# Designs tried in a protein design chat: VH-VL binders against q5slc1. Part 1

Scores and structures below are computed, not measured.

Target 1, 112 residues: q5slc1
Amino acid sequence: MGALRGRWAEEEALRFLLGKGYRLLWRNRRTPFGEVDLFMEKDGVYVVVEVKQRASARFGAPLEAITPGKVRRLLQSARFLLGRDDLPVRLEAVLVHGTPKDFRLEHLVLEL
Positions, changes and structure headers below are counted from each chain's first letter, unless a header gives other numbers; Kabat numbers aren't used for antibody chains.
F, E and O are the ipSAE of ESMFold2-Fast, ESMFold2 and OpenDDE, as the mean of both directions, binder to target and target to binder. V2 is 0.75 times the mean of E and O plus 0.25 times the DockQ between their complexes.
Where letters were taken out, [cut] stands.

## First folded at step 1 (VH-VL)

Design b3
Fold by ESMFold2, look of step 5:
Structure b3 (fold): chain C 112 residues (1-112), chain A 119 residues (1-119), chain B 108 residues (1-108)
Amino acid sequence: as target 1 above (112 residues)
Amino acid sequence: EVQLVQSGAEVKKPGSSVKVSCKASGGTFSEYAISWVRQAPGQGLEWMGGIIPYFGTANYAQKFQGRVTITADKSTSTAYMELSSLRSEDTAVYYCARDFTYEYYMDVWGKGTTVTVSS
Amino acid sequence: SSELTQDPAVSVALGQTVRITCQGDSLESYYATWYQQKPGQAPILVIYGKDNRPSGIPDRFSGSSSGNTASLTITGAQAEDEADYYCNSRDSSGYHVVFGGGTKLTVL
């Protein structure tokens, strides 16, 4: 408690997606298959969103790549969170480039 | 709650080295950086450098490049700062802090280690 | 790299509002972070990011920024707010952490 766990890049990605009509269901949710950054819904489709920072920080943590194995675990996590496997699911990423006051977002749909 | 416990005060001679430890209790030691910040008597805060223990990646302020070495031991959840070729101007309180470098703040600070450099 | 500049001292009457400023070129790209330090003690975080206040910091503390200037505002200053205040950010390269020189706040 009192811990300062929020990430600026994740907050900006969330704000961006909310502005595009996405609805937030959960965030930072742990599953047996991994952690989901943002779990959202848009036009009847459930969306797992990975947020990645592309900041140039020699001191900062390395950015995690989105690998084929990661894609598979995100799908497994979505089905776990929904409790069923017959709903439409989409995988997306938001890449956040730059600094907190001078950034840009790259919004990607990951193929299913 | 994360706490940072630093080693005790040191009295050193000019030309020698000092190594200060910073042990983290609780939390996930490898998921944040440990930064070192010093404060000379009556003066402000000065960042020396930091390390992300998981990756072993250290970054140093240009002023201290070549004189400071920052390391971490994940097995003991302890970070170390070693400053060499000590001069009287290095007399200061040395703090370690938990640093969320991608979020640009330090939220947990050690109590400080006083290092006195005198002949 | 660029330096962060703070006024060395500022005074405020009890219950009044005070603003502590921090200037630097890097603040065009990075938010300023604010720390409070009392004599003989380690700093504590009071404001980070755009205007985030950690748990336990009174709501009379707030932050703002515009261009190359950031400010810490204390509304309704209390005696216990008397302390040194440091701003902190990245240097112009983005690679190094930098602190301002500190501002001693006196509550009259």
Scores: ipSAE 0.012, ipTM 0.662, lowest interface PAE 8.0, mean pLDDT 85
Fold by ESMFold2-Fast, scan of step 1:
Structure b3 (fold): chain C 112 residues (1-112), chain A 119 residues (1-119), chain B 108 residues (1-108)
Amino acid sequence: as target 1 above (112 residues)
Amino acid sequence: EVQLVQSGAEVKKPGSSVKVSCKASGGTFSEYAISWVRQAPGQGLEWMGGIIPYFGTANYAQKFQGRVTITADKSTSTAYMELSSLRSEDTAVYYCARDFTYEYYMDVWGKGTTVTVSS
Amino acid sequence: SSELTQDPAVSVALGQTVRITCQGDSLESYYATWYQQKPGQAPILVIYGKDNRPSGIPDRFSGSSSGNTASLTITGAQAEDEADYYCNSRDSSGYHVVFGGGTKLTVL
C-alpha cells in the first residue's frame, strides 16, 4: 500500500503529531504483517499511526476504510518491531481531508 | 525499480482504431496508476486518461470520452490504450507513465509509441 | 486551451538564474509538478510537491508556489538544461490531469 498513498499527507500528519508532543521512532517500516506509516511514542506509550488521505485522488479512486483486519495487522506489526508482546501499544489514525495547500486533519483512536 | 515498455510504432488508416500496450516490470503493478499522455508533432503534452488497476477504475479527459478506452490486465502487468475512429489529428507519440494518484505526479515514463494516421 | 498558462519561451545566460512560471486556478489548492523534455525523448520528472526533487535531479532545480502561481527556478543554468519545461496539475474536480502549454528554455 505504500505506493497508493501520498507522502505529503504523511508529512503533514507527522508534523501535526510532533506539535502534540509525539516522538517519531520509525517511519514507513514494513513487516511480515504489512507496513506501518508512523511508529511513535507519547507519554511512555508506543503508538502506531495509520495515515489515510481523504483528499480526492486522480481518476476518482474510492476512499479506503480502516477495517478490523487492518487494525489487527497493525498491532502484529508493532509487536514485531518491538520484539516484545508485553508492552502497551495504542493504535491511532490521522485522516487528511482536502488538498495539499488547503487541508484539515482529523485525529482519532482506532477501534476493533 | 519500475520500467514501462511500450508496443511498437503503428501506421493506421482514418476511421480505424489502434491499441497501444504498456508492460510494467519491477514493483507491484496494482500499487500505482498508469496515465496515457500524447504529443502531436511540435505540440505540447496532452493527458488522455488513466487507470488504477487496484480499484479497476479508469477516467478520461473530456476531449477523448467516447473514443478512448483504457484497460489493464493485472496478470500480465500490462495497461492498454485503445483509440477509435482515428483522424489525421491523432498522429502523435503516445506515452504511458506511472502515476501516483494520491501524490499527483508521474515519475516513470515509457519511451513512447508513434502512431501515424494517413490514407 | 489549457487551464494552466506558461510563457512559450524564456532564455537565460549560462551560469545565471532563470524562473519559469505557471498560472492557474487549481494551483491555489495543489502544488505544480514540473517535467523536463528534450527533443525525441520522454518527459522527466524534475520537481513535485511543495519543493521535492527526485533522486538524480541536480540541486540547482527548485520549486516555489504563491497563490495561483507556481515557479520552477534553475540557479546557475547549465547547457544541458536547455529543454521544454511543462507544469502539471489537476482540474477543479481533482479527477483529471492538465498540462501547461510548455516553456522552451534557451541557454545562451
Scores: ipSAE 0.328, ipTM 0.794, lowest interface PAE 2.9, mean pLDDT 87
Fold by OpenDDE, look of step 5:
Structure b3 (fold): chain C 112 residues (1-112), chain A 119 residues (1-119), chain B 108 residues (1-108)
Amino acid sequence: as target 1 above (112 residues)
Amino acid sequence: EVQLVQSGAEVKKPGSSVKVSCKASGGTFSEYAISWVRQAPGQGLEWMGGIIPYFGTANYAQKFQGRVTITADKSTSTAYMELSSLRSEDTAVYYCARDFTYEYYMDVWGKGTTVTVSS
Amino acid sequence: SSELTQDPAVSVALGQTVRITCQGDSLESYYATWYQQKPGQAPILVIYGKDNRPSGIPDRFSGSSSGNTASLTITGAQAEDEADYYCNSRDSSGYHVVFGGGTKLTVL
């Protein structure tokens, strides 16, 4: 559902994480288990990053939570991309709050 | 290439309702929004509302709140706009458009549906 | 709700540069989207975001913003550029889409 997110938000999230020392491996990568917004590496750990836009861009659409099912699919996607399932993967989320000209970022980390 | 095909012209009496359809072909219907925009003769564009078919959620312009209903059928990739309590001022060309609402642009437009309200 | 305002009409000589400006409080937060409309036709997206052109839109079209204003600039106007131009954005709430009143561009 990459189209249901502003590319500007993704760009800001990416810029934010790059600035924090993350290394980008893939972006908007489709897998049999879903799309990974950002697949990155930080300090030798692979990170699946979900970019969520918390702005008034949706037509009354609520913010979708990262459900356990979503977590599973993201993990599966990560393993698919890595071609292996024996490496630790961390799930993170970057919440983009606001508008293209006035926004803030919130970084959430979840250990998988 | 995504195309939006709208239903044909309508002639309605005041007080009646009109339901215009917008069928999308090509692309992924669930990945964007559909906005409805009308244009009265010789006037500007006026946003009526929009829907994100994936969520089934719609927003409406205040002007039309309570009088317009926007729906979407994902199975047929068709969006609908129903306007009730029609009045002569509702005479206009009604457009549907693919709305990348998170990017704030509408890049594909239907050809428009002319709705004429007259007694 | 917020509104966007633009001049109802402007003119430009063939080959010259013209700027169409849109103003509104919501433009402090959002970029303007610009549409071109010719008689009897549906609007066509010409500029969106900071300064993005869709495929097929000539590079003589460009967008800019400053404060609560946004501008569409046509550098080297062509005869076929004669049309109505509408700016569009979200309102201040972000939930609604708003259009400017449109600007009729005449190419002389």
Scores: ipSAE 0.593, ipTM 0.886, lowest interface PAE 0.9, mean pLDDT 92

## First folded at step 7 (VH-VL)

Design m4
Fold by ESMFold2, look of step 8:
Structure m4 (fold): chain C 112 residues (1-112), chain A 119 residues (1-119), chain B 108 residues (1-108)
Amino acid sequence: as target 1 above (112 residues)
Amino acid sequence: EVQLVQSGAEVKKPGSSVKVSCKASGGTFSEYAISWVRQAPGQGLEWMGGIIPTYGTANYAQKFQGRVTITADKSTSTAYMELSSLRSEDTAVYYCARDFVYEYYMDVWGKGTTVTVSS
Amino acid sequence: SSELTQDPAVSVALGQTVRITCQGDSLESYYATWYQQKPGQAPILVIYGKDNRPSGIPDRFSGSSSGNTASLTITGAQAEDEADYYCNSYDSSGNHVVFGGGTKLTVL
């Protein structure tokens, strides 16, 4: 997770995914290719989940985009953590919008 | 185990400026904001503004816009607040605080810098 | 209103429960953050988020919110809890930090 992302947003994303039947394997794991926010499993498939929060209005910092290069690095990180590259891995994101008492989540699949 | 060490007390004349420093020790200075909060004698807390050192972007309370400048020097892990055109009502204790902007709290506070504006 | 309103003073008997309130429109969007300040000292964080206590804050401190009102509750108040208490949130745009006027708690 980046330097300026709230733990509240990550917790809400995790709770949301757990409620959808995902199982948490690892959280905030660092690899040579980057950090994996949530590494999960759903119906026998490994899932890397990136949690993004838009910048606070207070300081106007830009939202970091999820680029095709970022998506490729997330896949590399998943393979590193698994210790193999022959397993199916799904890449997803949860975008957190709004404030702690009035937020919404957007759940999407990341494609190369 | 971050501590915020502020510069010493200052006595200033009306119309002058003061620059207060806030040095972070025991941690990486770039991962949070530094906010400035003042407290006049017998009064409450008043947020003046803050800066995220990673972006170099400052944000100011409307009341102080145009009189306050907040900066950070990442190489020395030091934030600065400069208040210009001082008036007697600017006599106060000036605090810096580590501000986790996306968590909405300030967890570490400096001990405060007393600024006295004598007429 | 963007302002945060607190009663200027409240009292509690030793060992009793007290509630300090904070009201403002922004509290519908943000949880109040609560700070304790004793004379001559810097404020310290006591409650943030929904009801989180930092390490070292006694479990007699708790937070709650409903609509545009937030409360700091101290159950079993101790003499050492005598202090000023400030709530904090943000203005209507989310751009500026706002403090309430503070509540002086006297423990009888």
Scores: ipSAE 0.346, ipTM 0.799, lowest interface PAE 2.5, mean pLDDT 87
Fold by OpenDDE, look of step 8:
Structure m4 (fold): chain C 112 residues (1-112), chain A 119 residues (1-119), chain B 108 residues (1-108)
Amino acid sequence: as target 1 above (112 residues)
Amino acid sequence: EVQLVQSGAEVKKPGSSVKVSCKASGGTFSEYAISWVRQAPGQGLEWMGGIIPTYGTANYAQKFQGRVTITADKSTSTAYMELSSLRSEDTAVYYCARDFVYEYYMDVWGKGTTVTVSS
Amino acid sequence: SSELTQDPAVSVALGQTVRITCQGDSLESYYATWYQQKPGQAPILVIYGKDNRPSGIPDRFSGSSSGNTASLTITGAQAEDEADYYCNSYDSSGNHVVFGGGTKLTVL
């Protein structure tokens, strides 16, 4: 059961990464280990991208930080999608800050 | 297709409380919030508050703070709106709506519950 | 808290174009959402975001924004478009949802 997130934020994150030369492989893909927001490829390396949005104070529930458990599940998901576990997978995050009309993106490479 | 089915019309006395239910079907209750919006006769839409069932966190319009309670039961996919200390001005149609929190829209609405407050 | 304002009523001739405008400080930060409501019915989402139409909404409906305003435009108004239209958004704090006062559209 995933946290709510904005589709607009995901769209902007995707657009941002595409502009950087990332290639989209899967989007919002469910696996037995959880959902992958964006599964992409950059320079021959597979990348799992987690899109995080700055939560509105509307419901007082900030999005969870990417936990070690989440990292493990994302890697498992990546391996599942690839059908193999011998390829390197990079984990990245795109943080979307602000409002639909005025936002900024922060691109993070996560340490594994 | 997600549908929101609301409880039936209510007739209440001033000072009493009313609790309206909103049951979601045809989808996952955890993927959206439920907002409550009311409309007095001949008046406009008025947001009362909302809840993210997954989190159990509700927020309220300032006007209704302390008088309205919004809850959700994930096991039954039902959201509730309880309004206390009813007054004649609370006579209205009360709607629940599926609210995508980060999209800022409500795309599925219940048919509304008429609440009449009269002595 | 912030509020959204709309003209209470506007008219348009059949087949003509009409723009319903919503104004509010929060619209500087947030997109407006537009709802159509006919008598005795629940509101229907017609426009959200920059200019998005839900499935089933005719393409004659479009949305735009400028400064602290947002507009719903009906290009080629049809008789069935006669209804009340409400704009909606967050308030400036982003903590609350607010509606405009609604605009009654009459199709002549």
Scores: ipSAE 0.036, ipTM 0.714, lowest interface PAE 3.1, mean pLDDT 88

## First folded at step 8 (VH-VL)

Design n1
Fold by OpenDDE, look of step 9:
Structure n1 (fold): chain C 112 residues (1-112), chain A 119 residues (1-119), chain B 108 residues (1-108)
Amino acid sequence: as target 1 above (112 residues)
Amino acid sequence: EVQLVQSGAEVKKPGSSVKVSCKASGGTFSEYAISWVRQAPGQGLEWMGGIIPTYGTANYAQKFQGRVTITADKSTSTAYMELSSLRSEDTAVYYCARDFVYEYYMDVWGKGTTVTVSS
Amino acid sequence: SSELTQDPAVSVALGQTVRITCQGDSLESYYATWYQQKPGQAPILVIYGKDNRPSGIPDRFSGSSSGNTASLTITGAQAEDEADYYCQSYDSSGYHVVFGGGTKLTVL
């Protein structure tokens, strides 16, 4: 898992996506290019999912952005995990807002 | 296994300051925050503040703002808590704890540092 | 802190069940975290989240919540369970940690 990220947030994100028909392939998978939070499949398409918490963090912790560099590394990680680079990969994000008892999820499809 | 090793007991006079250290070992210092909690004799737990070493951001309980300074040295995986203008009521055991900010718990605690403030 | 309230003391007979309750507005938004503390020792995390136990914590410990309350339940209390128990949450801002006053559990 990413530094300081709550496991509950990832779990809720996963539950959310599973409920939407996504199939989990890997979670918290380390690659030479970085860590993939969730690697999933939806309707025959491979999806890299980044889970982010957007609630106000204690100690004024900043929210990590999904930078272009992060996108590239996620794609590289996906290709590494697949063992091939000829398949399309979609990037998505699940934003977790709020607290463990009072939260909402925002599902975003990232444009590459 | 992550462990937090704190500095030794301190005896201080009123008006002075004390700086307690908390060294983390057996894990990644960048994965969590360090919180400081004190406990006066026969009393309950009282949160003082904490720091995320990775970000260098510290937060303090309102009661201690202006009197406490929490810092961290990533190179040595050590957090510090400095309390100034000491009073007799600051006599307590001071704990550092591993604080998972987004998990909302403190799972590893130091053994505590006894600070005695007396004339 | 006065934001989380606990009974100062409770007792339980050996092998019986006891519930320690924590009350506070923040518990509407956060799960209570529970710590066990024995004399001369640092606190030990026993319950967090909905009902999560860290490794090494016996399954007789469980957590629950309802409204602005949270409870730690010990089902089948053992002599070694005699200790102080603290609930922990956060203030309304979510930035500051708040502890309950603690509950001294005596096992009879």
Scores: ipSAE 0.612, ipTM 0.889, lowest interface PAE 0.9, mean pLDDT 93
Fold by OpenDDE, fold request of step 16:
Structure n1 (fold): chain C 112 residues (1-112), chain A 119 residues (1-119), chain B 108 residues (1-108)
Amino acid sequence: as target 1 above (112 residues)
Amino acid sequence: EVQLVQSGAEVKKPGSSVKVSCKASGGTFSEYAISWVRQAPGQGLEWMGGIIPTYGTANYAQKFQGRVTITADKSTSTAYMELSSLRSEDTAVYYCARDFVYEYYMDVWGKGTTVTVSS
Amino acid sequence: SSELTQDPAVSVALGQTVRITCQGDSLESYYATWYQQKPGQAPILVIYGKDNRPSGIPDRFSGSSSGNTASLTITGAQAEDEADYYCQSYDSSGYHVVFGGGTKLTVL
């Protein structure tokens, strides 16, 4: 999977979510099912956050979609990290548009 | 620690082609691009183009479009830059560099390959 | 626009502060990346982003930006800082890498 992404994008996404009252549990956490960008908690609910950056104009690489398969793997990763599968997990995405100097964030809550 | 090892110096005739290699040592290609930058004697840096080895997608400076070909072999962690229809103005040191596309910098550079074009 | 402009040469006394400036329309949207190059050597990344230094780069190097300009500042110049400095950005489309013309820094 591993779409090209700047570290700054994840940092800004994290800062954004922290400002929204999210609490960070893990970042860039590898599991047998894949890597979780941000694993957080908001209002007592666990949230797996996928940080996506727009495609680079330089090479025309398309933005990777969040496929149903990826959703499954992210949920499996979350359950693995929690060590249990009986807790609800929400999937969210932060889209980063622009450059480190001039960017905007788009926060998406995915319906599961 | 990643290093970029470039092929040796080249002496070419006008009209010929040169192909310079850039091998990543101490590591493998990751989520970065390889950019090619040249520098004529006493002149500044000039970007020629780059490639994302993972995707095989290359991008070229307008000045060199149609005359330069950049490729990559993931199995050998080697990038290539081929410049055709050589002219005296192409005499320069050619660098490859690790280009973190989404970080917007080149942090690891090869030592450069001197290409001399003379009749 | 795909042009970055910087002074061809500047000088600084040992221990003093010098600022090398880069100007271009793209700098409105991009931070400049700065490279140091000494004779016979490959360029070395010294500053990127808002004000980030790679490992091994002395803290006397710093970056700043204002409008369509970016600056590399050396606070307390050392003799070994004598080199050429290049700013780097991208064209308006973001498709191509663009370098400034380079600034030769002389330490007096």
Scores: ipSAE 0.739, ipTM 0.911, lowest interface PAE 0.6, mean pLDDT 93
Fold by ESMFold2, fold request of step 16:
Structure n1 (fold): chain C 112 residues (1-112), chain A 119 residues (1-119), chain B 108 residues (1-108)
Amino acid sequence: as target 1 above (112 residues)
Amino acid sequence: EVQLVQSGAEVKKPGSSVKVSCKASGGTFSEYAISWVRQAPGQGLEWMGGIIPTYGTANYAQKFQGRVTITADKSTSTAYMELSSLRSEDTAVYYCARDFVYEYYMDVWGKGTTVTVSS
Amino acid sequence: SSELTQDPAVSVALGQTVRITCQGDSLESYYATWYQQKPGQAPILVIYGKDNRPSGIPDRFSGSSSGNTASLTITGAQAEDEADYYCQSYDSSGYHVVFGGGTKLTVL
């Protein structure tokens, strides 16, 4: 089951992070452990960023939390993409609230 | 690529019901909504409701609440729209469309199912 | 209250530029989505989001918005652009899809 999320929300999250000095390496990259929304770099550190959008009011789907299991799979995905497991990787999320013309972003660190 | 194949034309009496099917081919059925849009002769487009098959809960336009039932069968990749208590005003072409809810557009449309309600 | 208003008809001379407008309160929160429909055919998506064209839609089609008004612009209109055009948005809750009444474009 994949996360339901609009490309507009992902674009806004990306723009926000680029404005904070992050550099994009890969986007929407599939791995055996799941999909990585944004794989980035900031100040010499690799960063995996999960982009989440509140469920659409149209269908009332519950917001799926970023579980400890999901966080572990993000780390596994990062190690897969890097081809090694000995590098530090930060895990972050951007939560997108609202509509395409009236939204806000919440940026946070994910921990195991 | 996804194609939506709808069931054939229907002629119905007032007071009866009609059930229109919409079969998706290509891709996975659970990644988008199926929306139903009707168009009476010479008139504009009117959204009736839709369903995301993964969620299983339908969403209905207020005008049709109580008369329309929208369901999906993931095993056959088929969505259904049933409209009850038919009136002559329900004569229309009924379209299903792939609805990317979080992108706010419908990109693939069925060819439409003509439903004629006559006395 | 959730109504999207479009002029019922607009004409343009071949090769000229035309703007089709759509007005509604929800367009302050959402970009309009635009569909083209020719007689006897299903609608096709022509513009979504701020100004995105699906593959296969000519670059003479563009979208814009300001306040509660959205516009579909056809630069250098062609005979095959003659069709009905519908805008789409949502009601105030974001729960229901709303279409405008449609605009018949005639290319002279």
Scores: ipSAE 0.295, ipTM 0.785, lowest interface PAE 3.1, mean pLDDT 88
Fold by ESMFold2, look of step 8:
Structure n1 (fold): chain C 112 residues (1-112), chain A 119 residues (1-119), chain B 108 residues (1-108)
Amino acid sequence: as target 1 above (112 residues)
Amino acid sequence: EVQLVQSGAEVKKPGSSVKVSCKASGGTFSEYAISWVRQAPGQGLEWMGGIIPTYGTANYAQKFQGRVTITADKSTSTAYMELSSLRSEDTAVYYCARDFVYEYYMDVWGKGTTVTVSS
Amino acid sequence: SSELTQDPAVSVALGQTVRITCQGDSLESYYATWYQQKPGQAPILVIYGKDNRPSGIPDRFSGSSSGNTASLTITGAQAEDEADYYCQSYDSSGYHVVFGGGTKLTVL
């Protein structure tokens, strides 16, 4: 568990994406390049989804931005999990803002 | 499985300091915070502060700011709480607890360390 | 404010249902976390999140919340349920843990 997010936030992100027609393939899968939070598929495209919880100030825990290096590692992880590099892959994030009873989601496409 | 083992009871004079230890067994010490909660005789639970060992940054309740220092040693899986300038009102049982910061609960508690402050 | 208010004492007849309440502004944003404490013992977690029970907590314990009020319900109360019960949430900043004053449950 290297990511700073609660299971509640990941479940809400997953529910949101399932409602948008995404199909879940794997959760919390480790690779040599890092952990993939959600590995999904939509309309023939594989999708790596990073889930970040933006309300993160308690105990001074750092909120880590999704850096260009992180985006590259997510792509490397997707290719590792697929065992090939010739399939369409999209990188996305779901940012969970707020608290368990008062949250909103922000859904982003990540560019390498 | 994580268990929190606390140091033994302490008897202290007013004006001195006490340092209570909390050793985690099993699991990784870095996946959660260690919070400190005290309970004076016949009273309720009072949060003092906590630390996420991986980041080393502590967060303190306002009441204890300036008197409490919370630290962690990852190599020994041990957290420490030091309370200075002790007074009789600090007589209490001091608990450490595993605090899942992003899940908003404390699931494993130490058995407590009794600190008695008397002349 | 950030304070969590609990009734100091509640009684229930053996086998009956009891509800322990916790009220505070932060409960509009957070689910209450509930702990049971018996004399001379450390607290134990009994309910967290919307209505989650840790392993080992009997299914007669449940949680609920609405607005700024949360409740711990014990259905079919047993003698061993006699204890102090604390709710937990956070202050208005979300940075600091707060506990309710505790409710002593007596099983008659």
Scores: ipSAE 0.399, ipTM 0.818, lowest interface PAE 2.1, mean pLDDT 88
Fold by OpenDDE, look of step 8:
Structure n1 (fold): chain C 112 residues (1-112), chain A 119 residues (1-119), chain B 108 residues (1-108)
Amino acid sequence: as target 1 above (112 residues)
Amino acid sequence: EVQLVQSGAEVKKPGSSVKVSCKASGGTFSEYAISWVRQAPGQGLEWMGGIIPTYGTANYAQKFQGRVTITADKSTSTAYMELSSLRSEDTAVYYCARDFVYEYYMDVWGKGTTVTVSS
Amino acid sequence: SSELTQDPAVSVALGQTVRITCQGDSLESYYATWYQQKPGQAPILVIYGKDNRPSGIPDRFSGSSSGNTASLTITGAQAEDEADYYCQSYDSSGYHVVFGGGTKLTVL
């Protein structure tokens, strides 16, 4: 996890997904193609989860988006972690809105 | 282990400027923010502002807006805090600290730089 | 322009429990971060988040929150715990860092 991203946000995202029946395979896993926040499994399907925090106005930090390039890298990372490219992988995002004491989560399924 | 090494003590005249440096080592400078906090003798901690070196974006406490400039040089992993129009009230120890933007704490602090403003 | 308020001084007997409280509107939205500072030294992070201790911080330090307040509790105060303790949070916008006035803890 990057030092600029809140650990609490990832923790809440993970907790949320675990509660929904997701199984954690890897967390903050670095690959040659980038870092995967959460690599999980749900109902037999592998899921790459990107956690995005949207709340801090500190330092005027820009809101990062999941770009097509990021999507490609995440897919590559997933394939790398799996050691194969013939399995379906789903890309999802958990958006964390608000502050550590007052937040909400938004779960998005992204199209690859 | 990340360490923040600050420049040495400064003695300044009123009306002058001081620029304090904070060099980071032992980690990735681009992955966190640097905040500046000062402490006048016998007083509490006072946040001045900070910068995300990766973005080059700085923010400032309202009290110091227009008088403080915070910059960062990624190539040298060094952050700077320049305070102008110095007055006696600016006499303080100035700290830099590693600031996790979304984690909301400062976990590594420099040892501080004493700035004395006197005529 | 949020403020955090702390008692300027508190005392605790050796081995006893003491709670240092911080109060402010921003604490409704943010957890307080606590720093310990001894004379001539830089502040040291002791508690952050809901109740997280950095590595190296004794488990006798704990954090809690209620409403617009946050507390640092030292359960079984030791002599070396004598220091100033600062709470830290943010203004309403979350843009600016705000510190409490600090609490001088004396261990008797």
Scores: ipSAE 0.642, ipTM 0.896, lowest interface PAE 0.9, mean pLDDT 93

